# VH-VL binders against q9umr5: the designs that were tried, part 2

Target 1, 268 residues: q9umr5
Amino acid sequence: SYKPVIVVHGLFDSSYSFRHLLEYINETHPGTVVTVLDLFDGRESLRPLWEQVQGFREAVVPIMAKAPQGVHLICYSQGGLVCRALLSVMDDHNVDSFISLSSPQMGQYGDTDYLKWLFPTSMRSNLYRICYSPWGQEFSICNYWHDPHHDDLYLNASSFLALINGERDHPNATVWRKNFLRVGHLVLIGGPDDGVITPWQSSFFGFYDANETVLEMEEQLVYLRDSFGLKTLLARGAIVRCPMAGISHTAWHSNRTLYETCIEPWLS
Short names: E, the ipSAE of ESMFold2; O, the ipSAE of OpenDDE; V2, 0.75 times the mean of E and O plus 0.25 times the DockQ between their complexes.

## First folded at step 5 (VH-VL; framework fv_nofazinlimab)

Design b7 (at its last look DockQ between E and O 0.02; V2 from the best seeds 0.00; counts 0 for: pae E 8.8 > 2, placed apart)
Fold by ESMFold2, look of step 5:
Structure b7 (fold): chain C 268 residues (1-268), chain A 121 residues (1-121), chain B 112 residues (1-112)
Amino acid sequence: as target 1 above (268 residues)
Amino acid sequence: QVQLVQSGAEVKKPGSSVKVSCKASGGTFSSYAISWVRQAPGQGLEYLGYIIPIFGTANYNEKFKGRVTITADKSTSTAYMELSSLRSEDTAVYYCARDEGYSYGRYFDYWGQGTMVTVSS
Amino acid sequence: DVVMTQSPLSLPVTLGQPASISCRSSQSLVYSDGNTYLYWFQQRPGQSPRRLIYKVSNRDSGVPDRFSGSGSGTDFTLKISRVEAEDVGVYYCMQGTHWPYTFGQGTKLEIK
């Protein structure tokens, strides 16, 4: 029988957005119990990411308890950050495959329609003034805003991303790394035509240096220092990278070829 | 169900102020924008400004800056628009409108019923 | 401010016939993210405005498929393939690319 699958959605999103993904799983893995978590839908996805992590944690506990052989996570966009934090804070998780579907794992530094909507006179170069304040950190998009030109402000102000990446000292770093390393596989999915995740390589733990040159995962300090376990996972053969061109941000969970190539093999 | 309910009609004298309320129900108040738009009788729509309650600061159309104040009270899920130094040309229906998270860039997805403000000597 | 110019300002139509409303902006409405923030609203007599189309061509939930939007850059069009009695009202375009956001002057659709 197939392990249960838990789906965690992204920013300004809801469980309805995954209807095609559910159809694909049902067709290829009949009998799989798939739960698309219906918490923090739509505008509720702007709530602080730690609040979302706590809510999703409470929802996944009974699902994991009924599946002692393990579960899979499919986590889209902002949801991939929620899921990575879950894997760090839960010492008893039984996640086999963590499938990160176009998630800004190293942060976001790009103008988007939701940022334009929220801050119509701002652009990526000046958004740090809002996001790196206590008030800005009260909502989710600022929790993973990562301005490569203001790294000192990022390191001091980030209440979420700098912590789960181990970029700022905190008392739970060792425990969080241990918990995260219990995952069976980390499946990283994204591509150059996403149009929202900026740089798109953030989905693969790549990110800008101060000159806006993209450094890949293996060039990042968090990888080199193994601050939360990326180097260990890669050495273990547990990281799967599945880039795919030609897919826009809203289409990752509704593209059959992507599902068959990047998701289906990991739904044992 | 998401709903925006505005305060009742007002008759004001020139030079005075009016404060219109917009109470939201059925959704999360703090994380969305509340915009204010007016419509003079028989005329088109004119944008005044907005607030995003989680930040507590408002953005104004420069045409009205100095006369308009937009605020929000998160504890009552209510936004307010106050227009001072009223003139006869400020006679209009004043609408509040907001976004309800169905997609990026979907401005003004819900509108209040409107509040008629009449400025008469 | 970006000026939004609609034509015609008054549009008498026969039931069942097509209608077309033009909207032109004084500046390009393409934002740095590649999106074009052009919207269409309908205001029926005595009612609040209702959004029909967002970002040029995306129809809102519950909007009949006889409504369609198109255009790019500075020139945009709202089409109604077959006008019905409930379509009577004033139609506004709005740009959301440049602050402050601005509306066209409106097009009054009437049945002949």
Scores: ipSAE 0.011, ipTM 0.497, lowest interface PAE 8.8, mean pLDDT 88
Fold by OpenDDE, look of step 5:
Structure b7 (fold): chain C 268 residues (1-268), chain A 121 residues (1-121), chain B 112 residues (1-112)
Amino acid sequence: as target 1 above (268 residues)
Amino acid sequence: QVQLVQSGAEVKKPGSSVKVSCKASGGTFSSYAISWVRQAPGQGLEYLGYIIPIFGTANYNEKFKGRVTITADKSTSTAYMELSSLRSEDTAVYYCARDEGYSYGRYFDYWGQGTMVTVSS
Amino acid sequence: DVVMTQSPLSLPVTLGQPASISCRSSQSLVYSDGNTYLYWFQQRPGQSPRRLIYKVSNRDSGVPDRFSGSGSGTDFTLKISRVEAEDVGVYYCMQGTHWPYTFGQGTKLEIK
């Protein structure tokens, strides 16, 4: 039998968005128990990410308990960050494949059309004023806002991304790294035509330097320092990178070709 | 230079709703948070919630059990606070205030003049 | 919720004399960035509150230097070196570190 699949949705999303994915899984892996977690839907997805992590943790624990052989996680967009944090705080998770589906794993610094209402172009350079504050950090978007021009503020004020990345020292860093390294495979999915994740390489742990030049995962300090285990995972062949062009952000979970190429191989 | 101008006094019946407006001028509306605080006659200050206008979503004090709704119209630089299921205990002056971000480290640098809401049968 | 406790609640002061208001929080107000988001507000009779101090000890640009804030962790103090007639009003401390943000009970400063 196939391992159970747990699906975590993204910002302003819901379980309904994954109806095609469910269909694909059912067709290619019949009998798979797929659970799309219906938590923090819609505007509730703006709740602090740590709150979301706790909620999702409570939901996945019983699922994992019923699946001693292990489970697979498919986590979309913002959900990918939730899942990474989840795996960091759980010392007893049994996740085989963690599929990060177009997630801003190294943060967001974008002002795309999709997010213009949240991040007007004129505001991108100034959003640090809002996000890097106690009241800003009460919103999920700010929890992974990563301003390359204000790295000091990010490192000090980010209450989520900087912590799960191990970019700021904290007492749980070693344990979280250990927990995260329990994952069997980290499957990173994204692409240049996403239109939301900015830069799109963030889905592969790439990100801007101070000059807004995109650096790859291997050039990131979190990798070089192996602060949360990326270097270790790569060394043991546990990281899979699956870039795909021609897919918009809202289509990652409904594209059949993407599913067959990047998701399906890791559901066995 | 920066001003927050609130709507006028309200008299409401118990069980009804009130919506107070707060119009900002002289600054960048989208760069700040707008907070709402109330003060019952002769009493202290109580935090209701705040909104980041560009996000369009507010953070509420759970003490109000979902009776408070804070919204913002970026096009008019106006924030709104609506309180439903009004009770006599909701009689208070309601203030809006502007919150600066991390760069300034300041809360409530500007206040509205206050709006008196009286709830009586 | 974080409880902010002010003392005293009533503060009669002779003109020209110093005044001191204490504010204690039920938990540390140090945020992850190392800052402490403790604020002091003044509310004169019939007026809206106004900010006096931000982040424990920083005076607003329009605030006289006779006002000073100090403290750390959970204990904070607002001091007025020489009380003037215009200082009559209610003073509030507020914490902006932990949601929901909370105020102290207020301290009513009066002239004897």
Scores: ipSAE 0.150, ipTM 0.691, lowest interface PAE 3.2, mean pLDDT 92
ESMFold2 (binder alone), look of step 5: mean pLDDT 89; pTM 0.909

## First folded at step 8 (VH-VL; framework fv_nofazinlimab)

Design b13 (at its last look DockQ between E and O 0.02; V2 from the best seeds 0.00; counts 0 for: pae E 4.0 > 2, placed apart)
Fold by OpenDDE, look of step 8:
Structure b13 (fold): chain C 268 residues (1-268), chain A 121 residues (1-121), chain B 112 residues (1-112)
Amino acid sequence: as target 1 above (268 residues)
Amino acid sequence: QVQLVQSGAEVKKPGSSVKVSCKASGGTFSSYAISWVRQAPGQGLEYLGYIIPDFGEANYNEKFKGRVTITADKSTSTAYMELSSLRSEDTAVYYCARDEGYDSGWYFDYWGQGTMVTVSS
Amino acid sequence: DVVMTQSPLSLPVTLGQPASISCRSSQSLVYSDGNTYLYWFQQRPGQSPRRLIYKVSNRDSGVPDRFSGSGSGTDFTLKISRVEAEDVGVYYCMQGTHWPYTFGQGTKLEIK
């Protein structure tokens, strides 16, 4: 039988957004038990990410317990960060494939049309004024806002991304790295036509330097220092990178070709 | 100069709702938060919650969660605080205040004049 | 929630004499960025509160230099070097480090 699949949604998502994904899984892997976690939907997805991590943890623990052979995670957009943190704090998870579906794994620094719709008055260059504060960090968006021009503020004020990345020292860094490394495969999915994740390479742990030049994963300090295990995972062939063009952010979970190419191979 | 002007005094019956407005002028509504604080007669200050107008979302003190709704209209630079299921204990002066961004010291640099809300049968 | 405890609650002072108000927090107010989000407010009779001090020791514009804030971690102090008649009112400390943000009980400063 196929291992259970757990799906974690992104910002303002609902279970309905994954109806096509469920269809694809059912067709190609009949009998697969797929659970789309219905937590922190809509505006509730703006709650602090650590709060979300705790909520999702409570939901996945029973599922994992009933699946001793392991489970697969499909985590979309903001959900990809939630899942990475989840795998970092759980010392007993049994995740085989962690599929990060167009997630801002190295953070977000952009005011694309999607963000303009949500934050029409906010400017990319000014969001640090909100996000890198105690009251700003009460919102999920700020938990992974990564301003390359205010690196000091990011490193010191980020209560989520900087910690799970091991960019700021903390007493759980070693344990979180150990826990995360329990994953069988890390499948990174994203593409240049996403239109939301900025830069789109963030889905592959690429990101801006101080001059807004995009550097790849292997050039990042978190990789070079192996702060949370990326270098180790790559070395043992556990990282899969699956870029795809022509897919908008809201279509990653609904594209058949993407599913067959990037998701399906890792559900067996 | 920045000014916060609140709506006028309210007299309400128990069980009803009140909505207080706070209009900002003399500055921008962007990159700030609007906080709401209340003060019962002869008592101290109590924090209700705040909204980031740019986000269109508020964070509430759990003590009031479920009864308090904070909203903002960026087009008019106006924040609102609505309190439902009013009780006598809700009788207080309600203040709005502006919270500056990171570089400016943050909390409560400007205050509204206050709005007296009286709840009585 | 973080409890802010002020002392004294009543502070009668002779004109020209110094005054000191203590504020203690139930836990450290140092945020991850290294800042301490402790604030002092003054509320004169019949007026809205006014911020005097932000982040422990920074005076707002227009605040006389006879006001000073100090402290660290969980213990903070507001001092007035020479009390004037216009200083009559209630003073509040507030923490903005831990949600929900909380105020002290207030200290009522009066002239003897």
Scores: ipSAE 0.824, ipTM 0.909, lowest interface PAE 0.8, mean pLDDT 94
Fold by ESMFold2, look of step 8:
Structure b13 (fold): chain C 268 residues (1-268), chain A 121 residues (1-121), chain B 112 residues (1-112)
Amino acid sequence: as target 1 above (268 residues)
Amino acid sequence: QVQLVQSGAEVKKPGSSVKVSCKASGGTFSSYAISWVRQAPGQGLEYLGYIIPDFGEANYNEKFKGRVTITADKSTSTAYMELSSLRSEDTAVYYCARDEGYDSGWYFDYWGQGTMVTVSS
Amino acid sequence: DVVMTQSPLSLPVTLGQPASISCRSSQSLVYSDGNTYLYWFQQRPGQSPRRLIYKVSNRDSGVPDRFSGSGSGTDFTLKISRVEAEDVGVYYCMQGTHWPYTFGQGTKLEIK
């Protein structure tokens, strides 16, 4: 029998967005229990990420309890950050595959239509003025905003990303690393034609340096210091990188080739 | 199924103020932008600003900042636009409009019926 | 403010014939996310405006396929492949790239 699959959606999203993914799983893995979590839908996805983590944690506990053999997570876009935080804060999780579907794992430094809508006078070069304030940190997008030109402000102000990356010292860092390392596999999915995640390599724990040159995961301080376990996971062979060109941000969960290549093999 | 119903026509003297209401029904009120657009007789459309009721802060076209105030009352699902120091050039039909959905493709999907404001001495 | 200039301002068209409306912006409408926020609205006589086209070329739900939008940068076009009687009204382009959002002056489409 197949392990249950839990799906966590992204910004301005809902459980309906995953109808094609559900079809693919049913066709290839009949009988798999798939739960698309129906929390923080639509514009509620702008709530602070720690609030979302708490709500999703409460929802996944009974699912994990009913599946002692383990579960899989498929987490899309912003949802991949929620899921990574879940893996850190839950000392009782039993996740085998964590499938991160075009998620801004090292942060976001890109203009989007929802940022235009929220802050019509802002652009990526000046959004740090909003995001690195207490008021700005009340919005989920600011919780993972990562301006490479204002690193000291990021490290000081981030209430979420800098903490789960272990970029700022905090009393839970050792426990969170231990919990995260209990995951069986970390499957990283993304691609150059995404159009929203900026840089797209953030989905693979790559990110800009101060000159906007992309440094790969293995060149990042968080990897080199093994601050939350990336180096340990890579050394175990537990990190799978599955890049795919030609897929826009909203199409990752509705592309059959992507599913068959990058997702299906990990849904044991 | 979302509907926007505006308050009735008004006749005002120069120098006074007008407050137009826009009552929303159907769907969620507080998490969507309510925009205000006006149209002078025989003229085109002009954007005044918008509010997202849950976030409380209005965004104004700077041309009107200082004369226009946009507010929302979540308990009655009603947005308001107040224009002060009225001039004859402010004679126009005032529309409220609402976006819908998860992307910018839903901007201005729903429009109120319009409120004629006539400014004359 | 970005100035949106429409041409022609008045457009008499014979039923069943094509119509074309031009819209030019004073600045590029390509936003830093790669999208172009150019919209077309129709206002029939005595009615509120209705959105037809969003982001240059995407038709709204319920808009007939005889309407199409095209263009890039600063130059945009709305086409009606075969004009019908219900198409009478004023057509506006609008840019949503640069705050504040601005409309063109309108093109009045008339039959005959």
Scores: ipSAE 0.309, ipTM 0.682, lowest interface PAE 4.0, mean pLDDT 90
ESMFold2 (binder alone), look of step 8: mean pLDDT 88; pTM 0.889

